# VHH binders against Transcription termination factor MTEF1, chloroplastic (MTERF1), part 15

Target 1, 262 residues: Transcription termination factor MTEF1, chloroplastic (MTERF1), of Arabidopsis thaliana (Mouse-ear cress) (q84x53)
Amino acid sequence: AGETSDTGILFREKLIYLQDLNVDPHKALRVNPSLRSAPISSVVSVETLLSSTGLSRPAVGRILDMFPDLLTSDPESEILPVLRFLSNEISISEQDIPKSISRCPRLLISSVDYQLRPALTFLKTLGFVGRDTITSRNTVLLVSNVERTLIPKIEYLEEGLGFTREEVAKMVVRSPALLTYSVDNNLVPKVEFFIEEMRGDVKELKRFPQYFSFSLERKIKPRHRLLKEHGILMPLSEMLKVSDGQFNHWLLELRLRSAERR
Short names: E, the ipSAE of ESMFold2; O, the ipSAE of OpenDDE; V2, 0.75 times the mean of E and O plus 0.25 times the DockQ between their complexes.

## First folded at step 5 (VHH)

Design t3 (framework vhh_7pa5_2)
Fold by ESMFold2-Fast, scan of step 5:
Structure t3 (fold): chain B 262 residues (1-262), chain A 122 residues (1-122)
Amino acid sequence: as target 1 above (262 residues)
Amino acid sequence: QVQLVESGGGMVQPGGSLRLSCAASGFTFDDYAMSWVRRAPGKGPEWVSTISYSGGSTSYADSVKGRFTISRDNAKNTLYLQMNSLKPEDTALYYCARDWEGYSDYEWMDVWGQGTQVTVSS
């Protein structure tokens, strides 16, 4: 907001422009008070740059509504460097730039020098290179703070599971979603259940890190309970990858085969 | 033309049940985590539940845990929310939202439907 605001016709033009983009002016002004005094040409230049990437008008409007701070950003010094970073350092094709932004609008408000490039450098040390490089699908990892978010998750997997950094890196490259999961609400409960109730060999988690993508309450616990009741042991991948119908059929077949081998 | 269309809302008594559906079109549905978000009159949006792109992982707000079940049918490009033991405080407009890999944060939700109204009254 500041103490100065464009009043009269110029301010009205700004409000109409935002409404045409389906940006809530009240929310935008509350979140970004600087918008009150910003020239309309500044706001228009941001929309123009985003549209030039291939984003549709509704998509641009949703992004600006979600992050009103963008409305007063300098396109050349704050937005264009992000777009160039995605194209030149991540090597995302021009056609996929709009998709990358739509999937992770937070990229546009993230510093290249202080967030995106440090995250990319860190992810490369984990093995996100070549065929496992960052794509439009997993750019969310680039907006995660290395020190406060990424490293603590890796350290939990190292210390909680007794793995080396190299082993954890291989797990993360094979299942990048691991870096998006909550330690307290996702990783810890699933590790504790695997070790204490399932009596699993933690080394199996290196081969099947997708374990952490499955619901503890809806899939892991119910399927383990059924297997335990029938005295059946099976690999995590066979236990968890299949539909409920396929699991029930496989459980029946395995029960019959277990009886035959007893 | 990316679109999300919610349905299944209505009026129900406390303790009743409703099943919400969300039909997705214009994008590869099974590449995205999906979320349900609600907004009660005079309040901001509240995250309700998230499901991973495969349907293998789910998460719930503490206020609905044990009562609501999120699910998806990737073959039909449809998201569901089964709501049981409904309470008056569940009264809200419910939105289907495209979410990134189950992060369960509004910052990662970029496509929203028009919403479907749920009213729980005696």
Scores: ipSAE 0.000, ipTM 0.134, lowest interface PAE 16.9, mean pLDDT 82

Design t4 (from d3b, 26 letters changed; framework vhh_enristomig)
Fold by ESMFold2-Fast, scan of step 5:
Structure t4 (fold): chain B 262 residues (1-262), chain A 121 residues (1-121)
Amino acid sequence: as target 1 above (262 residues)
Amino acid sequence: EVQLLESGGGEVQPGGSLRLSCAASGFTFDDYAISWYRQAPGKQREWVSTISYSGSTNYAESVKGRFTISRDNAKNTLYLQMSSLRAEDTAVYYCARDWEGYSDYEWMDVWGQGTLVTVKP
């Protein structure tokens, strides 16, 4: 219809609204075709709800630009349940909700029933309760798929190291970052080096799960090589927790003692 | 160990093309957004591009239409295809792990060592 068609006017108003939020309209329409027919009131409702949590307008815009599917989400049935879940089931304070969302915006596109609550339930069985409960700092664990991501990592630690589920659970509660590490690219190479080259006792990994947080190439291998060259054995924690200067000083002292004893 | 390693930098003529790579190790690459940043001599690091875990892309206005970010999850590798290069694109290029694709500097928790791109006539 001519230049005054309601459809054309409404669509242009929608584009202006998105641009004002610094959301790329072309990208949003490509990623979320439903946006073409969605009323502007839907987009406004989503932005209003997110802003009501304490998120700044630029932060809301960045989230919507990253996840354009949110632009056509029903606030009451799709977004509000996530916010209620964080407040009521995780017990995140109202002032920390925007921090939680900023740290992990993927929470907003995650189903409470099919992703967040199953993940929380699984994590609770591992011991993320009480003083070790999920907080705004580790909500990233909630957006990891239980069957595809979390369970395979637990099973690798059980089967690869010969630990019980209870022992593995204690390890991941003490070092939650373990659940973010790749089995093939982090855990396996570090375990293989520990067993095959270092000839380590896997029970030490249970006592020091922080082993997996250290660089294999920049810290683990170089320090092991130096110890091996001098015939020195030491606990994994003493090997890895100290600074390079402290390690080199300690190694020098041991070498001097060995020279005096010969 | 969580790390990112850039490669593919070098010298090119204006209007030329270059492909940068960023190899990720030590984390589940598929679960993270990854960003490209660059730092020209005497300037602060500036954001160039981001790709989300789902493959959604975003670009700085200065590179939009000339650069293409992509990822190969099977190889745990991020790419930046650069075309129509200008002298102003001369910089050290860094890849950074972006927890959620915010592209905010302070939310980057793992940085690569950088790879130098020099555009010379």
Scores: ipSAE 0.000, ipTM 0.167, lowest interface PAE 14.7, mean pLDDT 83

Design t5 (from d3b, 25 letters changed; framework vhh_gefurulimab)
Fold by ESMFold2-Fast, scan of step 5:
Structure t5 (fold): chain B 262 residues (1-262), chain A 121 residues (1-121)
Amino acid sequence: as target 1 above (262 residues)
Amino acid sequence: EVQLVESGGGLVKPGGSLRLSCAASGFTFDDYAAAWFRQAPGKEREFVSAISYSGSTTYADSVKGRFTISRDNAKNSLYLQMNSLRAEDTAVYYCARDWEGYSDYEWMDVWGQGTLVTVSS
């Protein structure tokens, strides 16, 4: 006990604590300068709260290294509300809380009132309710800005594909990852290829919105090229869901059957 | 809010009958196909019956001739009349909105909470 602390010793203890968690102290101090004067008990409190959810020590360290601002966050007013939101408003089970955080650590630095709840409300209007409610697998949608990110993607799918808002909402609920894809770098090139080169019916994209999850250069184009070379037609799901080995085996089987019919 | 609510489940003896109801709110059934699914303990959810936009019906082989699906668009409701019930029909029954009309689990976009049907002597 005492009135006067050795600030040099306290600072050094913080550096050792961070290193033990595999948090880069130089990066942390650069990103979060207030860490220099924050008491070590504050940092320990953050780690304790995160560990209490079921997160492993290495996982907590990775999160804190990724978002050093958390190291000086007040656990009760800044972190706990996020955890309570996941449990009470989204109804994620106790077991799945650490999975949700590990998959989307950005949840912990997101405002419940200004980001997470508005996003949840918007996603519910699209149909993320009941069986299709937000789970630990798609919490990434909650950290996306409604006006700047989510709405423009919905509008592109409506206008670009000629679908109603209702039809687009159904596509998005079936393939939530659609809301994470870039319009200019992902959606537009894949739509153009599907219509112009594949001569596809856009209704098939409504039936198989997972089309947009596949690499245009590494899967879609190469597989279409092979099918075109051999005069073979198949549904998008059969074309794209299988591994490269399975696709090549299937293509070989079809070619052999064609040869046998001579 | 778009929602489906099932009712009418209960305990019946083999050979008995039950009528399940599904009430829709937040949308008009006129624009959608609809389906019934069921899930027995320890099993995956399976298709039971569907009704299209125009009233055309489809049934799983296991229930064909015993179950009848119907809709009342004026009441915004879907029904499943279950006759000649068997122990194997014991399951939680779910109604679902089939926006595409394919009667495929993956195309059901709104689900009810389910209603339990127990067939036991």
Scores: ipSAE 0.000, ipTM 0.097, lowest interface PAE 17.6, mean pLDDT 83

Design x11 (from g4o1 with T28D S56D F99W; framework vhh_gefurulimab)
Fold by ESMFold2-Fast, scan of step 5:
Structure x11 (fold): chain B 262 residues (1-262), chain A 123 residues (1-123)
Amino acid sequence: as target 1 above (262 residues)
Amino acid sequence: EVQLVESGGGLVKPGGSLRLSCAASGFDFSDYAAAWFRQAPGKEREFVSAISWSGDTTYADSVKGRFTISRDNAKNSLYLQMNSLRAEDTAVYYCAADWTEWGSYDRSEYDYWGQGTLVTVSS
């Protein structure tokens, strides 16, 4: 016994509040130990601010369950600046703020000054301006660290593939998801396979940067193997953009036509 | 509000068929890749099938040729047609979605999950 009845009651009220929001209290306490001593008003104030944006109660609960550090965040100094950044600097409409947060909850735990604004400034240098500006669909790009994540990816494409910064910029504006892919786990294995096994021209990767969005093991390699077995060459876009059914049907038809020429 | 709700689970005999549905609400499903995962008692949640926003599909080896994943963006719905069911297919089936334009085998890539629907294959 170390706790008064009032201290124990307040802690239990906090656990009940979390459970009512479908937040796992055990996980939350493990991830955010400061929650053990934080006042319940901290959790309530965060939930109130997030709900005021138009986020549904279940959505707020899911966000808090995903990022328990938010439970002890100061709404005015840590959360509200993010919401204002989205409205004022990105120019996302108030109606689309909930959509932006739902698509990328990590925005709420990201520093405006040390993460979001530096990322926006960097993305603008790549060409995310005007019609290609950051929208509620692309806010995920803002949560990537410029120095440790974004620049190494750009440098890999420049130095590793021999592309100019302007060429790389055009690739990422055309396929923004490219900036979310891992260099070691996505870009390098796919480039190595393309150059070494497929004997591809790297200029095709510049023209079809969506190549990097396809599974190496379940789509790229199997389809290349089938094409190679039948002596067929085709552009990456034709190879990868069609469904499995369409690809298999096309391959079967080519084999049948070859047999008919007897 | 953003939700994924599964339906269509039930008890079926070996060799039978079942169609699972997943209704997406509160967001534009057409912008999302989606997948089916399953979890049998005492086992981890495993990949079943995925479909990209453009309709490209992938399947786990254990279900390939028996299951068909499909989507209807106009109805904000995802489907799994399960044929030639086996006792080993008994599990809680979950639908998942991510705003990315492609499907993934890795469950950690998915931001949105349904609550699951039970499929029991037994005589």
Scores: ipSAE 0.000, ipTM 0.168, lowest interface PAE 10.5, mean pLDDT 82

Design x3 (from d3 with N50Y Y52S Y53W S56R; framework vhh_8dlx_2; at its last look DockQ between E and O 0.03; V2 from the best seeds 0.00; counts 0 for: pae E 17.8 > 2, grease 25.7 > 24.2, placed apart)
Fold by ESMFold2, look of step 6:
Structure x3 (fold): chain B 262 residues (1-262), chain A 121 residues (1-121)
Amino acid sequence: as target 1 above (262 residues)
Amino acid sequence: EVQLVESGGGVVQPGRSLRLSCAASGFTFDDYAMHWVRQAPGKGLEWIGYISWSGRTFYNPSLKSLVTISRDDSTNTLYLQMNSLRAEDTAIYYCARDFEGYSDYEWMDVWGKGTLVTVSS
């Protein structure tokens, strides 16, 4: 309102500060017009809080450039509740907080009451509890909308695999990344390849849901092709769970054994 | 756009050393573990080694004495130093980003196009 000024000396000080953080000041002002009237101390207080978590200054700059609305946030009433939620309700250690934030900066702009806790509550109904609770590496699930994102993915897994809701719940607890993959670009092609090309039994996917975490083109197809060329049947877990280096060493052993047979 | 670009390949004599580079762009490089993998002509992929986001290295045991992986997070660059090269080290060398996103598994999800290393007289 009448506090906004793009010609004041304090306004130029804000632009210089943002540039020093590697935040695009014109983008920031377009996304967050309130920044014009905000004191520079407001921006500094946000950087100070984020830095206190252990984030480097370049990481803070990247986060603020990604989400300029944070530049005018009140650290105590708008950001700290998220940090406390991560620390107290998710039980993320001080060492892991900055990595969790760096991997999912959207956490910082998410309502604890309207987004994060409802998502956590839903995930608990699937079995994300006890030793299987949400960790610092899968907090991105908490920023996913329950009705528009999480439930439709679960329903696709039910329909595509023919499993009950309870069976799909066990699968996603075993491999939480299942809830992050595109149905059309990831899940469908992998199910089709498994059934049609690998001639697989879908019950094996229930036992090894991590199948969906592997690249179809870079790992699943090449490893399947090599095993088929040698006439070998192998469970998915044995085929995929090892690193490419370990798999290649296994193939070298197989080639040696093939030479011995001759 | 997430990209990995290898460089430094070429023809080299047996017994010599070679250093490969992998330039990363489009993602936060210092948050990811990185791999080197190679494929000899007519053969499958062979894992060379891995470097964690904190700089810890793990190597294929058969290559451990011949290779060193390092990273420079300030330039978003991954390196592979190879020593005492042999003809059997002729291969396409790839760098790859560890798949760490929403999974606890250390698997690769982004690969470079590769750089050819030919060890010959």
Scores: ipSAE 0.000, ipTM 0.101, lowest interface PAE 17.8, mean pLDDT 82
Fold by OpenDDE, look of step 6:
Structure x3 (fold): chain B 262 residues (1-262), chain A 121 residues (1-121)
Amino acid sequence: as target 1 above (262 residues)
Amino acid sequence: EVQLVESGGGVVQPGRSLRLSCAASGFTFDDYAMHWVRQAPGKGLEWIGYISWSGRTFYNPSLKSLVTISRDDSTNTLYLQMNSLRAEDTAIYYCARDFEGYSDYEWMDVWGKGTLVTVSS
């Protein structure tokens, strides 16, 4: 009778601790059944490690709530390797580690050997080395599946646009976000519009890969329509890098100049 | 740099409305589905809603009547309109990008820092 009472008390304490950490204990127990038998010390050890990176307690709680499996993870064998990878292999500074984790919590549940390192290796082949190495800003690329996500994008750029591997590599290093864009929803429609409607030269896309970072429907198409209506040709970079206000002002100025020349 | 920044939080009285914003940068905003999630003190994460690439919205049934998610792709901004706020709505509110850009309910890969909303009399 005494042992059962103690177990119940300890369990309750664990639940209270989770709640204090802003982790939904019910969700956590549902998602991670092993948590029921795990000592509270396991949870504390994980929290301690994550906090030691500089993460705020709310951030830690959010991450643990998101990934309840981490609550019973071995800090040394499952979490620390990720942190070491970010520090030693990616060379992310200690200050940027918590930022990276907070921005992309998936890092913590990603295998170094099966996901992060292979992704890094692949990215290095694309030119993400030296000054162009992966940073805390681009860690999302490390959690991207190489075969399913990254390679298809590269292949599209090569085959769809007719670029060489070297050209594509330069593009993605210049604009890493390119590797986060959907082929079907972003790259293809934008390329089609550029070629068919804008009658652009694909070479310009090599020079300005940031083209793909702009909204097709809300920025590219509307601005192109305006330019077309006025018979104005403009490089993509000039067309898209300016604010709407600046664009409109510029357009007006161009119109005025054109009128003066007539 | 891929970044999400929430804003619009603060102290509000019960029954009032509040509109939160999430500014996206460093990626093609209109290429991605976006989520709102909140975390109340002492509670876990609660999914609020989702807006797809196409603008379709999905809501937590428990919150559907109280929230509206919208997006402005021209300004790369996600919005959360909350009406008839209650004390229980006190939380840190996060915006998050859906991994892979467009999916029904996958893990969010990029998060903002959050904005605190306090509903108090």
Scores: ipSAE 0.023, ipTM 0.340, lowest interface PAE 6.0, mean pLDDT 88
Fold by ESMFold2-Fast, scan of step 5:
Parts: sequence; C-alpha cells; structure tokens
Structure x3 (fold): chain B 262 residues (1-262), chain A 121 residues (1-121)
Amino acid sequence: as target 1 above (262 residues)
Amino acid sequence: EVQLVESGGGVVQPGRSLRLSCAASGFTFDDYAMHWVRQAPGKGLEWIGYISWSGRTFYNPSLKSLVTISRDDSTNTLYLQMNSLRAEDTAIYYCARDFEGYSDYEWMDVWGKGTLVTVSS
C-alpha cells in the first residue's frame, strides 16, 4: 500500500462517523469485516439514500446498527431497487416509505429478485390485489420465504382442515396476520380446541378466519367455557369480537332474561 | 395492521425506578416472544432481554439485576420494569417482536418507534 498512517486516520474517522449515527462500530466490524477496508464514502452514500426517503437520522442509525452489512452495500444496485420496488410495484406512497421501512427494516436486506418479488407474486395468486393489495401496513408478509414459511402454512390449512387452495386464499386475504402465525404454537392448538372442545364446524373458520387472532388461553377458552356452562351457542364473531366487559354484561343480561317468570 | 407502541418514558432522577409499556396490536400477542432493546446517544443497539410466548425470561447478564420483563396477554401489553436508574441508562427504549419464533434479537420483524428515557439529576 504505502499509506499506512493515512489509512489509520481514515479508519478512525469512519469509527467516529458510525458513533455519530449511533452505530456500534465494534459490533459492525465483527458482523461485517468488509467494513474495515471500505471507504467512508460507502457509509455516507447509504445514509444519504436512506435519509432521502424521509427516515430520521436516528432511524437510519438504528437500521444500520441492526444490519451492518448495509454499511458496505452499493446504494444503486442493492438498496435503491428495494425502494423502487416498494414505490413502483407495491405502490406505497412516498410519505409511507419511511414508515414501511421503520416497521420492517428487514425489507432493506431482502433481495428483490429472490425474496420480495417472489413473495409478492405468491401473495397476488392468493388474492392480494386491488382493494386487498399489499400496503405499508402488511409489508412484513414480503420478507417471509415462500417455500419454507408461507407455503407450509397454506398447506396446513388445506390438508389439516380439508380446505381448497381457493378457500384458504380467501381466509388469508381477509386475515393477513394468519401468514405470520406459527403452525405449531398458534394454528394447531386453536384448531384442536375448536374441533375437540368446541365441537365446531371447520367451515366456520373460513367465514371467520380472525378466530386465529384471538388468545387461546385469555379469550377463546374462558369465553367458550362460560357459554358452555350456561348452555349458550353463538357464532365465533359474536363470541370473540367484544371486550371482556361487554361479554360479561351480555352474558349477565342473558341469564337475567332466562330467570324471568312473569 | 401489525404494530407496537412504547410508552412510559420521560425524565427521571438517578436511583429511581421506571416502568415502560409496549402495546401490541394486529397479531396474536401470546404467540410471540418479545424483546426490549435500547439505544443510548452515540452508541449502538443494546439488547435488554426477552420474554418467551410461555413467559420464560432471558436477560442481558449486565442488566439482569436491574430489570424485569413481564407481559399481560389479556391486554396485549409488554412491560419493562427498571430499578436503580443511572445516567448511563439514558436511551431510546424499543420493544420488538421475535421473528417467527427465533430468539436472536438481531432478527426482529416488527419494531416500535421507541420511547425516550432521560436519567438526570
């Protein structure tokens, strides 16, 4: 090389710059060894691009600290394609781009060609189009691997419950959070309780897929047990959509009406 | 809409206690492990601790004696109790949802916007 002293000064300037962004330089260097030899202009270029979206400086620093590989990313070939994808293919408004990224920073380290676009294409086949299109509120669905994560969840609902792909598609469009739930920790226990204890018709789950958004231990089980105790049957939506106070009040009113003799 | 909103931050004097809250919405809260992470001025993210979907807690060893993480699944709320606060605890505090059941805080899929805690005399 021949510039050992000068390169030492440049390295120190890089560490100071990272600290000013609230990025831990030691963690960043450990996770991304390429950062050691990368010019400071690389980091500046990445920060400039992210800030141009409307992200605050602390938000940019948080993202770079979380994903240090971004510090040596080429803005034009690695980051800008993600931003353009969100703007042009998802049609997220310019003002909502920062919110989408802040909520799900993983979007920025996700390949457009190998992750985001395949996920979008898959989601579109399920019915995430038109009024039900992907928005800044559900971009988290784009960072899930189609083959390892999304398809197994769809297959569980198809094969485990006897639903067609078209029926499952309608369920997930109506309740997109379904695609974020664990099969083993969420879906299976709730299905088993519904079939075995509630003796429910699985077709009702197609009509009210929001069932899976309610706590099994805190809402589903306690409310079902109260209804069973009093011999009351009601649709899942009526059972689960109301607050605990409203549910208890209505249950009390039903009992009082049943006690009326004259 | 899947989101997390932190609250309870503010200015506190050294040696006092503070409890932060994180309100979750748009997902089944009790299906996910949850994390608390903080970022002090001029420093990177520091992991505070984790609470599993079953209520089991894991803490940063440097902070274990000073913090307690708990959750109330009936109200979809995550809590961070902090005791014996020092000036060095001044930071923006974030709650974050664990990515598909993974326990590595670097791989969180949903973050709140943070709440500022300033410890000053």
Scores: ipSAE 0.012, ipTM 0.544, lowest interface PAE 7.7, mean pLDDT 84
ESMFold2 (binder alone), look of step 6: mean pLDDT 83; pTM 0.837

Design x6 (from d3 with D30S A33W S54K W107Y; framework vhh_8dlx_2)
Fold by ESMFold2-Fast, scan of step 5:
Structure x6 (fold): chain B 262 residues (1-262), chain A 121 residues (1-121)
Amino acid sequence: as target 1 above (262 residues)
Amino acid sequence: EVQLVESGGGVVQPGRSLRLSCAASGFTFSDYWMHWVRQAPGKGLEWIGNIYYKGSTFYNPSLKSLVTISRDDSTNTLYLQMNSLRAEDTAIYYCARDFEGYSDYEYMDVWGKGTLVTVSS
């Protein structure tokens, strides 16, 4: 029992429409099986709403290809509330809405009531207010689940480093990327190396939370071992912020000065 | 321990195909968009494309018909399939990650060391 010829014609029209938008129809059907039975008017209504924000047709197509679940979304109840949230609660200007969506398309598949607003409320309690408020530049933080993603990272920093919630909050406001890093694969190995091998004072991580943005294997370990070989102690910021060329030049200058004094 | 390691580069003849791999470690690979970027000798960076964990791909329009990006989240590996290689495809090929899925290099916080592809004239 296959589909009827009439049903097949409607399905074919849908595939052609998706291809015109540069949406991969086979991928879209695999990711969103509901698309098979959804009327083409549903897909058109989503495209119309997204285009009304100022997004170009190619940009809309990219977003729909990226998140095929949007193709069967109700524009009024599922998409429009996100757009209103960005305008009214984040205060993103109408002209910047297309840019905000292009920077973080995941916003469009995120529930305002169950994801975006709870995340915003939580981030405000951490200090993302005033000068440090959420803008079109850091909306990625809004798409992370508070209970499953954000809180466990904060709790790890509290428990692992012995910091208060207030101290961890100041760290993440200064370095928001901390909230995007894996605990097990990024934070834990870097904390363990800092404490066990570097014999570092954990207070320095509170002062320089950008430590976690540097490669453990390519930057942190090699530079620490070079400094250790030469009996040199320096702040993490001086150790890590300079380029490899600048770091090596500094070591060479130090060696030359030592040789000249001999 | 966050790192990306490219492999599969080398010398290839014009018109041939080549597949590059990128092994990811030290982070939750499935949470990230993965990118391929190249840099030809004496030139700036050129974005090739990216891929989302559900398989959605975006390509530089200039390269769309020549490349295919894929990923295997069970092995934390990113792939770049290149077809119909030309002398101008000679470049160092980098893989990079970002959380948001944009082609802007400012969002790519971790890069591999690169693998050299030389297309012989």
Scores: ipSAE 0.000, ipTM 0.120, lowest interface PAE 18.8, mean pLDDT 83

Design x7 (framework vhh_8dlx_2)
Fold by ESMFold2-Fast, scan of step 5:
Structure x7 (fold): chain B 262 residues (1-262), chain A 119 residues (1-119)
Amino acid sequence: as target 1 above (262 residues)
Amino acid sequence: EVQLVESGGGVVQPGRSLRLSCAASGFTFDDYAMHWVRQAPGKGLEWIGNIYWSGKTFYNPSLKSLVTISRDDSTNTLYLQMNSLRAEDTAIYYCARDFEGYSEYMDVWGKGTLVTVSS
């Protein structure tokens, strides 16, 4: 314990162990200062538990490099409950647990009682059940705080668009990525542009919630400007789903036809 | 604002190599897995591959030996190296963000860069 472990044999042993896992020791020590005094058995026990799920050694190393706080976590009280939650409450098969963790390593640093279970319960109320249930592919939705992150996004869509909770829930189930977008940096600017500049009917956003996945500055604004210049109205899906080359070619054809008809 | 900007496309002769770049801004780039996707004329989207924050890559088996994906987290840049280009590689190339490691959840897309392979 203390300063001797920072420069002694035990500290050197930890550095070698981390390097063998391809974990950056400098980053790990900066992010998790407790690692300096933690016994190497702590790191080994975490690796052992993660490997027992079927994760390869390189995959375990990547996770520990990304979240160095895991290196000093208690496996039984902090990690095992997450693995049990995935298996028992989400019903992810034992063979798919490694895939779930690899796709969303943030699950391992998330509290079951304070984060994952409340998020799952909330998502189920929105319609993430049956065909649309949470699987190994969309566990990222579970790592967002319900009160501070998920509810404000739902409330913004309700208030900003004038939709009911049921209507917003249908949009979110159809486009789950909506729950990952920033309200201030993504949703608000795109809603304001749609209503104020495009004079759009907000009901179209309910039919095409994928609108929010497109860049406002590089796709939405430029394409709207070009359509407005040519006096053309079209559905958001037709406006946004084509490549820049296809869109420009289409506009060129329309210009040629307009000149031809006069 | 969250943005992805592809560059490096253009007209290239068959058999040559080309490197595409994707500049990311408005988010913590090194926390996210990144994807390359292409769309050939008259065809649907074809997933090329992805790269995790760790540098680990996965590729479409049909493109296995022809492409390499890399990233530079210090400059928030994603790369696609293509070798031995053929006419069938003519497509619009997109980069996309997906921190789940699942391509249908690509939540932010670039505008695309056109690559034309012709003599």
Scores: ipSAE 0.000, ipTM 0.096, lowest interface PAE 21.2, mean pLDDT 82

